# Designs tried in a protein design chat: VH-VL binders against Probable Brix domain-containing ribosomal biogenesis protein. Part 4

Target 1, 155 residues: Probable Brix domain-containing ribosomal biogenesis protein, of Methanococcoides burtonii (q12zb3)
Amino acid sequence: MLITSSRKPSANTRTMCKYLASFFNCKYMTRGKMGLIDIVSLCENGLLMVVGDYHGSPGSIMFYDSHGVELLSIHLSVFYPDGYKYTPLKALEPSINGDGELFNLLSYYLDIPEGECYYDSKCLIASDDHLEFVYLDNMLFRLNIKNYRKMVMSE
Below, E stands for the ipSAE of ESMFold2; O stands for the ipSAE of OpenDDE; V2 stands for 0.75 times the mean of E and O plus 0.25 times the DockQ between their complexes.

## First folded at step 1 (VH-VL)

Design dA04 (from dA02 with heavy chain D98S L99Y Y100D W102Y S103F D104G A105E F106M I108V; framework fv_danvilostomig_arm2)
Fold by ESMFold2-Fast, scan of step 1:
Structure dA04 (fold): chain C 155 residues (1-155), chain A 119 residues (1-119), chain B 109 residues (1-109)
Amino acid sequence: as target 1 above (155 residues)
Amino acid sequence: EVQLVESGGGLVQPGGSLRLSCTASGFTVSDYYMSWVRQAPGKGLEYIGYIYSGGDTAYASWANGRFTISKDNTKNTVDLQMNSLRAEDTAVYYCARSYDEYFGEMDVWGQGTLVTVSS
Amino acid sequence: ALVMTQSPSSLSASVGDRVTITCQASQGISDYLAWYQQKPGKVPKLLIYAASTLQSGVPSRFSGSGYGTDFTLTISSLQPEDVATYYCQQYDSYPPSYTFGGGTKVEIK
């Protein structure tokens, strides 16, 4: 997986990209003026995550396949606990836990193991209402889900 | 220089079809989601639909089934296919680019192309 | 069906006056609202997005406010070049069924 932002990201959106890259042990690549096809070509047949900026904060997360096809689009807002501060995370393998359709979609696309959150883990707790990012038994931040859209297969 | 230019407008008989094209220059349509908006003579703006950077589309409920939006990233164009046209579809049709590529505010607009539906 | 209602439909004011235009959504749309200016015979121009954020190059006399269902566009000191019709637009719907308000025509006395 490669992580980037929409074009013209705010500082908050850039920080979120860095945090997500640290959480998933993958690369955050500065978007600059690159088009979608340009950035997709850098994923080497991998998943592309694009964090969208809205009103100076992260407002969306979009997943694309290696051909630039949109797989999943999530509109969201971010909740930061008191004292929130970006800090790079240890390279622990992340896992996912939760329930609901969004949990199933994220488990499938992110290709990370399903598992319970432990005192020494990175854990994404997913539901249709929110995504909680937990590190060493502490919540780093929560993404509150406004709505989402998945790819519709032609019949 | 960032610009959008619509083409393909003209006179169409009721029940007919027409395809409009929007050509982008100074940026690539794959970086943005692109919208179509129309304005009947002397009336307000009316949203038709958009196409995402990845190719998925969404439409106003009244337009769904009659209007189809598509794009060609290699040609840097966005098209609007209009079917089963009625006199009420007479309007100037605009294409527009969304500023943040994922939301509905539109920062760059074309000059518009007039579609007249009459016998 | 999400409806956007603008008021007034038209107004006349003097140069230097403070002008306020309102826009009401039939359901909550957070801050997913934009304002556009359309001068006679010209294409629409984005003024404000996210209810209150000025687009680059837009004069500071324009400001937006509101959240949820009630929104306002204010011109603090009307200038001759501000004669135009102003439209609000919601973009909260996903999948989109975006809607514009009916417009407010601003004229100078």
Scores: ipSAE 0.006, ipTM 0.510, lowest interface PAE 11.8, mean pLDDT 85

Design dA06 (framework fv_danvilostomig_arm2)
Fold by ESMFold2-Fast, scan of step 1:
Structure dA06 (fold): chain C 155 residues (1-155), chain A 120 residues (1-120), chain B 109 residues (1-109)
Amino acid sequence: as target 1 above (155 residues)
Amino acid sequence: EVQLVESGGGLVQPGGSLRLSCTASGFTVSDYYMSWVRQAPGKGLEYIGYIYSGGDTAYASWANGRFTISKDNTKNTVDLQMNSLRAEDTAVYYCARGGYWDDSYPFDYWGQGTLVTVSS
Amino acid sequence: ALVMTQSPSSLSASVGDRVTITCQASQGISDYLAWYQQKPGKVPKLLIYAASTLQSGVPSRFSGSGYGTDFTLTISSLQPEDVATYYCQQYDSYPPSYTFGGGTKVEIK
């Protein structure tokens, strides 16, 4: 997986890209003027995550395959708990837990193991309403889901 | 299912004004860059401008000052206000859906178009 | 001002022929280039985006290539239903500013 932003992101959106990359133990690549095919060509494992900006904050997350086909797009807002501060995380393997369609889609595309959240883990708790990022028993931040769309095969 | 329907086209005199409306269904216009494109009879496609969530707009240089794009999120519509119309503005006007959120993307859905004829 | 130049303005070919249309940008646009097909009396249809990615449902005989300033649309084996005018379009600027090429009319001999 490679993580990048939409073009001309705010500082807050760039920081979110770095945080997500630290959480998933993957690379954040500065977008600059690169087009979709340029950035997709840099994805060793074929999945590209693009974090979009809305009024200076992260507002979307879009997933693309190795050919630049959109797989999943999520409209969201970010909730920051008291004392929020970006800090690089230990390189622990993340797991996913939760329920609902978004849980199933993210489990499949992110290719991370399903598992319970423990005191010493990185855990993404996914539902159709929220994505909670938990590290060592503390919630780092929560993404509140406004809506999402998944890939639809043409008939 | 995604659909765009334009309305408001018709005959208008030179120097007159006309307002076109684009009604979207199957998606929310505030999530996309929504654009207007025109095509004069027998001619090519010509970009007019866009509007995005929050009301930000931008126009082709030739359209700036005469054409205004606006939206009504509750009605899920995008409008094009055309002022100081000239014979050269005679064209089919299309509403088109651009990029999702703030990323760049071409027009994946188009309305059927509405004809505007500027003549005396 | 960014200008998109398409060549040729028109062409005639036989069914089964390989058809090539060229699009040139006056400045670098990376791969932010799309191709549209407009059949007579119809609305334009998106064929290709990101210079080379086929839109869902588009036949595999259509392909795109290029980067920066020079782009090509190829129809590997022209079919009767491919009679149309084809347009390139840049969508590089952020916020988006879209510029179309002049179009290439493709006809059957």
Scores: ipSAE 0.007, ipTM 0.557, lowest interface PAE 8.8, mean pLDDT 86

Design dA10 (framework fv_danvilostomig_arm2; at its last look DockQ between E and O 0.17; V2 from the best seeds 0.00; counts 0 for: pae E 7.7 > 2, unsure alone 74.6 < 75, placed apart)
Fold by ESMFold2, look of step 2:
Structure dA10 (fold): chain C 155 residues (1-155), chain A 124 residues (1-124), chain B 109 residues (1-109)
Amino acid sequence: as target 1 above (155 residues)
Amino acid sequence: EVQLVESGGGLVQPGGSLRLSCTASGFTVSDYYMSWVRQAPGKGLEYIGYIYSGGDTAYASWANGRFTISKDNTKNTVDLQMNSLRAEDTAVYYCARGYEYEISGSETYYFDYWGQGTLVTVSS
Amino acid sequence: ALVMTQSPSSLSASVGDRVTITCQASQGISDYLAWYQQKPGKVPKLLIYAASTLQSGVPSRFSGSGYGTDFTLTISSLQPEDVATYYCQQYDSYPPSYTFGGGTKVEIK
């Protein structure tokens, strides 16, 4: 998976990209002036995650396949329990837990194993109302879901 | 300075066609959602549809194939082709700029700049 | 279809009065709501976006509030130049619909 931002991201949005890249053990590439097709060409058959900015904070996450097709669009706000600070994470393999439609979509597209959250893990807890990013039994941040839309090539 | 100038309005018979053009300056239309909105005399604003950088369009349901939006990125213009016009289509037609899509998806949909409008009259 | 209900359809107030205009969405739109001002014979002008954020160059007597379905535009002290029709607009749905409210005509008594 490759993570990037919308063009002209705020510092907060760039920090979120770094957090997500550290959480998922994947690459964050700065967007610069590149268009979507240029960025997709760098994904090497993988998933592209684009983090969008809204009023100086992360406001959306969009997923594209290796052909530039939009798969999922999530509009959100961010909650930080202990303030907005990034710390690099250990390269533990993440798991996903939760319920609901968004959990099922993310479980499918992120291609990470479903698993319980333990003291020694990275765990994404997903529901239709929030995405919680848990590291070593501590919530790093929560994404509060405003809405989401599934974009599907076929019925 | 950002400017939008509509042209092509005028008097047309019911069942006729018109092509409106919106010329943009101070920005590149391919970077934005560009929309058409109309206002019948003495009435409120009515959304018609948009076009985006890749040529994707969407329309209000009442416009159902009678109106077509297109771009010319080399001329920096956005056009509205209107067919099968009816008396109820009499209105001032505005082009409007949405916010840049790839900066923030949610902000591309409100309209920060509007043209002066061009009057289309469909009469008898 | 998504409907934006705006109230009142018209009002008349004195210079200096506090004016309140409301807009209700038929479904939740979080804070994706804009307000426009259209003076007689003029083009619409963006006043507020994100429900409460004042557009640059707009006088501070204008303010907006709301989240979800219920939104308010307030003019804290009506001025003669504020005679206009005001429109709300929903701007976050997919497929995008960008529905406008019916408008509120504001006049000076």
Scores: ipSAE 0.037, ipTM 0.633, lowest interface PAE 7.7, mean pLDDT 85
Fold by OpenDDE, look of step 2:
Structure dA10 (fold): chain C 155 residues (1-155), chain A 124 residues (1-124), chain B 109 residues (1-109)
Amino acid sequence: as target 1 above (155 residues)
Amino acid sequence: EVQLVESGGGLVQPGGSLRLSCTASGFTVSDYYMSWVRQAPGKGLEYIGYIYSGGDTAYASWANGRFTISKDNTKNTVDLQMNSLRAEDTAVYYCARGYEYEISGSETYYFDYWGQGTLVTVSS
Amino acid sequence: ALVMTQSPSSLSASVGDRVTITCQASQGISDYLAWYQQKPGKVPKLLIYAASTLQSGVPSRFSGSGYGTDFTLTISSLQPEDVATYYCQQYDSYPPSYTFGGGTKVEIK
């Protein structure tokens, strides 16, 4: 997976991108002036995550395939770092748990195994109204979801 | 303080051309989707088009080909070139600043600042 | 083409009344909807963006709601200074279209 942002991301948006990249053990690429199609062309493994900036904060998470087709859009209401001092995370393989349609979609597109959160793990807790990113039994940050839109059904 | 000031409006004959200019202060035009919106007398608002960054432009379907938006970063101005003017083009023309965010791979914005407008009258 | 339909086109109410204006999109636009206020002889002013977020400096008596195709602007207690024409505007188009509604003229009885 490749992570990038809107063209002119705020500090908060950039911070979220760094956390996400560290969490998923993937690359965060600064968007600069590149168009979306240009970024898509650089995506090697078929999944592009774009964090959209809205009014100075992360406002959306968009998923695209290797052809630039939109797969899923998540509209965020709040990005909340839980007081975690940002440092690169251990290269642990993340897992996902939770419930709801969004959980199923994310589990499929992110291609990470379902599993419980342990004291020595990275885990994403997903529901239809929030995402919690947990690292070593500590919450890194929480995303409150305003709404989401699926464009392609998960298999 | 953010300010937008339109100029260049006036009376023009049908088939004529006119160039409007919008002078911005308090911000850099290249950082925003600078847009033109018009309003015929007693009518509603009508979007014309925008210009952004290095000069990328987009227009409403009805305006495309007859209206052209450009900018001068040095002067911090945005212009609207109008050709083949018709009576129905009579309106107050506003320049507006678009507050930009990117969602779903598309440029998306709303207008947070407006100029005072300049009146264009197309009449024989 | 995307169409934004406002209702009513005009209304008259008393000071203190609750006023409701609706905007319907011909297709889903999520919450990418803004409301503007234009007082007589004045330029438009942004009131609400993202369907429900108040612009800075806007009185709390204004509120917006809706998602998808149906949107509402509400003035909880109409004031004399609220006499204006109100416009909704979608900004979720590709290629860009950014259509305005037809407007709703609000007057005081």
Scores: ipSAE 0.015, ipTM 0.601, lowest interface PAE 7.3, mean pLDDT 88
Fold by ESMFold2-Fast, scan of step 1:
Structure dA10 (fold): chain C 155 residues (1-155), chain A 124 residues (1-124), chain B 109 residues (1-109)
Amino acid sequence: as target 1 above (155 residues)
Amino acid sequence: EVQLVESGGGLVQPGGSLRLSCTASGFTVSDYYMSWVRQAPGKGLEYIGYIYSGGDTAYASWANGRFTISKDNTKNTVDLQMNSLRAEDTAVYYCARGYEYEISGSETYYFDYWGQGTLVTVSS
Amino acid sequence: ALVMTQSPSSLSASVGDRVTITCQASQGISDYLAWYQQKPGKVPKLLIYAASTLQSGVPSRFSGSGYGTDFTLTISSLQPEDVATYYCQQYDSYPPSYTFGGGTKVEIK
């Protein structure tokens, strides 16, 4: 998986990209002036995640396949807990827990194992209403889901 | 402050060519998706294409091959070259500024400013 | 091709009436929808983008709603200056190749 932002990202959106890359143990690549097809060409048959900006904060997360086809688009807002700040995370294998359609879609596309949240884990808690990013029993941040759109899902 | 002024419209015979120009003031065209949209008499709006940044262009499938969009950053102008004109190309041609919708993650935009339009009549 | 269908094609209403115009996309376009107003003899003007966000300077009687395929433009209390043709436009296509609805002409009785 490669992570990037929409073009012209705010500082908050760039920070979110770094946090997500640290959480999923993958690369964040600066978008610059690259178009979608340009950035997609840098994915090695992998998933592309694009974090969109809305009024100076992350407003969306979109997943594209290696041909630039949109697989899943999530419109969201960010809840920042007290003490929110970017800090690189240990390279622990993330797991996903939760329920609902968005949980199933993210489990499939991110290809991460389902599992309980433990005191020593990276855990994404997914529902149709929010995504909670938990590290060592502490919530890093929560994405509140406004809407989402799925394209096609293989059987 | 922001203004778009089209010029170059007029009467042209079927099979002919015509070049329209759009002069922008109050902003720099290289920072936006500069687009052309037309409207036939009594009909609705129809998207033609855009030009962005370094000169990247894309066109509606019906326009591809006959219409070409170009720009001159020094003059702050955007041109539409129209070739092999048909009676069906008779319309008011608008220059429109595309404002990038950053939440989309891809190159998407909506039109926040429009020029006054210039009439092109294709008739013998 | 991504087709935008507007209804009705025209309507007549009285000053103060609530007016509703609908726009339907042939496939899901999220909230990538704009509404434009074109008064007789004038150029189009942006009213709403992102399905529901009012452009600055647009009166609060205008509102937009919808997500995916079904969208609505509402004028809560029609005024004489609102006589115009209204167009929806999707901006979800990539590469950009945008489609407008056929327009809805709003007149006063």
Scores: ipSAE 0.546, ipTM 0.848, lowest interface PAE 2.1, mean pLDDT 91
ESMFold2 (binder alone), look of step 2: mean pLDDT 88; pTM 0.890

Design dA11 (framework fv_danvilostomig_arm2)
Fold by ESMFold2-Fast, scan of step 1:
Structure dA11 (fold): chain C 155 residues (1-155), chain A 125 residues (1-125), chain B 109 residues (1-109)
Amino acid sequence: as target 1 above (155 residues)
Amino acid sequence: EVQLVESGGGLVQPGGSLRLSCTASGFTVSDYYMSWVRQAPGKGLEYIGYIYSGGDTAYASWANGRFTISKDNTKNTVDLQMNSLRAEDTAVYYCARDRTYEFDSGEYVYYFDYWGQGTLVTVSS
Amino acid sequence: ALVMTQSPSSLSASVGDRVTITCQASQGISDYLAWYQQKPGKVPKLLIYAASTLQSGVPSRFSGSGYGTDFTLTISSLQPEDVATYYCQQYDSYPPSYTFGGGTKVEIK
């Protein structure tokens, strides 16, 4: 997976891209003036995540396949817990737990194992209403889901 | 200045095929999702499908299998191939820019900000 | 699939009148709603997006409001050049495809 932002992202959106890349053990690529076809070419047949900016904060996450086809678009707002700050995370393999359609979609596209959250884990807790990013029993931040759109899933 | 110009419309017999082309200027189609929308005489707007920046497509269920959208990034064009045409396909066909990226805010938007003038397709025996 | 219902299908009003057009979504679509104006013989033109944000160059007599399922387009003082059919369009449903309302034809009486 490659992570990038919308063009001209705010500092908060850049920070979120770095945090997500650290959480998923993948790379954040600075968008600059690159169009979608340019950035997709850098994914090396992988998933592309694009974090969109909305009035100075992350407002969306969109997933594209290696050909630039939109797979899933999530419109969201960020909840920042007290003491929120970016800190690089250990390279622990993330897992996903939760319920609902968005949980199923993210489990499929992110290709991360389903598992219970433990004291020594990276765990994404997913529901149709929110996504909680948990690291070593602490919530790093929560994405509150406004809505999401998906393509038809196929093998 | 952003412009979209459609061409290729005309009269075609039922069961026939026709290819429409949309030429874009003032922007690069590889940076946008491009859509086709049609309007039958005296009727409302009806969505057909889109093509992503990377080249893959999606269609309204009624259009899938009969209509194909493609693009040529070097010519900056988007095409709509229409097959097995029926009388009910008679309409003005519009090319529209979709999934616009707002450069000032850095925000993705999901609506049609620019439309072509349309090209008339008449399916008649 | 998500259905967009506009009312009325047509209306006639006098110059200077306040005109209200409504659009109802069969499911909640937040503020992901756009309004288009199509004058006779012309292509559609974007008026409003995100339910209430006026597109650059659109006269201030046009305004939009609403959230969730109920949306309104208002023309505060109808002008002769506003004779057109108006369409709402949602951009919130899956797959990412547009659903247009049936349109509202606005005429001067």
Scores: ipSAE 0.000, ipTM 0.476, lowest interface PAE 11.5, mean pLDDT 83

Design dA13 (framework fv_danvilostomig_arm2)
Fold by ESMFold2-Fast, scan of step 1:
Structure dA13 (fold): chain C 155 residues (1-155), chain A 120 residues (1-120), chain B 109 residues (1-109)
Amino acid sequence: as target 1 above (155 residues)
Amino acid sequence: EVQLVESGGGLVQPGGSLRLSCTASGFTVSDYYMSWVRQAPGKGLEYIGYIYSGGDTAYASWANGRFTISKDNTKNTVDLQMNSLRAEDTAVYYCARGDYYEGSDWFDPWGQGTLVTVSS
Amino acid sequence: ALVMTQSPSSLSASVGDRVTITCQASQGISDYLAWYQQKPGKVPKLLIYAASTLQSGVPSRFSGSGYGTDFTLTISSLQPEDVATYYCQQYDSYPPSYTFGGGTKVEIK
């Protein structure tokens, strides 16, 4: 997985990209003037995450496959708990727990193991209403979900 | 070839209703923000509203309550339902695709437009 | 309400002239600004997005600049086919509530 932002992101959006890269043990690449196809070519057939800026804060997260096809788009706002500070995280393997459609989609696309959240873990708790990022039994931040859109697949 | 074609324009009396349709070719409307923009004769461009790929809509304040945007993913169309029409609503109505594919909201392509005339 | 003020409302220039059009936002919109060209009787065409990124296929004589509240569109050497009305548009608002400038009509003398 590669993480980038929309063009000319605010400092808050750049910080979120760094935090997400640290959480998922992957790279954050500065967007510059690159188009989607240019960046997708740098993902080495992996997943691309694009964090969008909205009025100086993260406002969206979009996932693309290696062909540049949008898989999932989430419109959101960020909640920072009291005492919030950005710090690089240990390279622990993240897990996901939760319920609902968004949990199932993220579990599938991120390809991270489903597991219980422990006092010494990196854990994404996902629901259709929020995504909570938990590290060592402490919530780093929460993404409050406004809406999301998924790739349409016939069953 | 990516293309948008509007239809349904015409003459309508004040207080009347009219439904416009926008048919997409070369892409699926479910993958984009789809917007309606109008232009009165000799005047500038005026934003009406959008429908998000997930189905949510939002409207300019002047349009809220009178105009409704919907989509049919199976027919690959976006519709604009206009109610309580006034002479001031006389305009060419365009549908336009937002570039949601890259997380951006500029418009490309645009349809050719369809004329709506509100007159007694 | 986020207002886009565009100036001048019209101008006449000669072929080969450098033309500049300005657009001012009532509040900061970062670089979330697009420019459109509308030739007489035609549909608007995207020229520039993200304030300064030229859309594929648009001639290099067109350029955009600006950040925050003040933006400019420049045509370095006006050509006859550039006769059109030009519009700026902000796309900073979410949920989307896009605002267009009033337009600048460019004519050849």
Scores: ipSAE 0.007, ipTM 0.496, lowest interface PAE 12.2, mean pLDDT 85

Design dA15 (framework fv_danvilostomig_arm2)
Fold by ESMFold2-Fast, scan of step 1:
Structure dA15 (fold): chain C 155 residues (1-155), chain A 121 residues (1-121), chain B 109 residues (1-109)
Amino acid sequence: as target 1 above (155 residues)
Amino acid sequence: EVQLVESGGGLVQPGGSLRLSCTASGFTVSDYYMSWVRQAPGKGLEYIGYIYSGGDTAYASWANGRFTISKDNTKNTVDLQMNSLRAEDTAVYYCARVDEYGYWSEPMDVWGQGTLVTVSS
Amino acid sequence: ALVMTQSPSSLSASVGDRVTITCQASQGISDYLAWYQQKPGKVPKLLIYAASTLQSGVPSRFSGSGYGTDFTLTISSLQPEDVATYYCQQYDSYPPSYTFGGGTKVEIK
């Protein structure tokens, strides 16, 4: 998986890209002026995640396959807990827990193991109304889901 | 200067086909969604469809099957292929740029001047 | 299917008047609403996006408000150059589902 942002991201959106890359043990690549086709070519047949900026904050996460086909797009807002601050995370393999359609879609596309959250883990808790990013039993941040869209031409 | 220029409009007989082109200058179409919108004489704006920066397309339900949007990043152009034209397709056809910030797309911030398509015998 | 309803369909006002145009979405669209101005014989121009944010270069007499389903465009002091048809447009759906309102024609008495 490669993570990048929409064009001309705010500082908050760049920070979110770094945090997500640290959480998933993957690379964040600065978007610059590259178009989607250019970015997709750098994924080496992998998944591309694009974090969209909406008026100075992360507003979306979009997933594309290695051909630039949109697989899943999530419209969201970020909940920042008290004392929110970017800090690089240990390279622990993340797991996913939860329920609902978004849980199933993210489990499938991210290809991360399903499992319980433990005191020493990285755990994404997914539901249709929020995504909680948990590290060592502490919530790093939560993405509140406003809407999402999955690929229409695939079952 | 950022601008869009449509071309290819004209008179077409019912059942005919026509290809419109939209040329972008001052920016690259590969960085944006590009959309087509039409407006019949004296009527409101009607969305046709889009092509996103990665090349995928989607259409309003009424346009699907008759209209096809494509692009050439090398020529910096976006085309609208129109088939099986009817009298009710008579309209000014606009191309418009959509930035890709956030979950959906942003609104249409740059519009071409439009090209008139008249479908009559 | 998401429907955008504008009211009124037309209005006539005097120079200097406060003009209000409303737009109603058939379902919640948060603040993903834009307003466009189309002068007679001209192309549409983006005035406002995110319900209340003025596009660069748009005069401050234009303002927008609303969230969810009910939105308003206000011209605080109508000028002769404001004669146009105004359209609202939702962009909460991906481009395939973009929907324009029916338009409001603004004329001077």
Scores: ipSAE 0.007, ipTM 0.532, lowest interface PAE 11.0, mean pLDDT 85

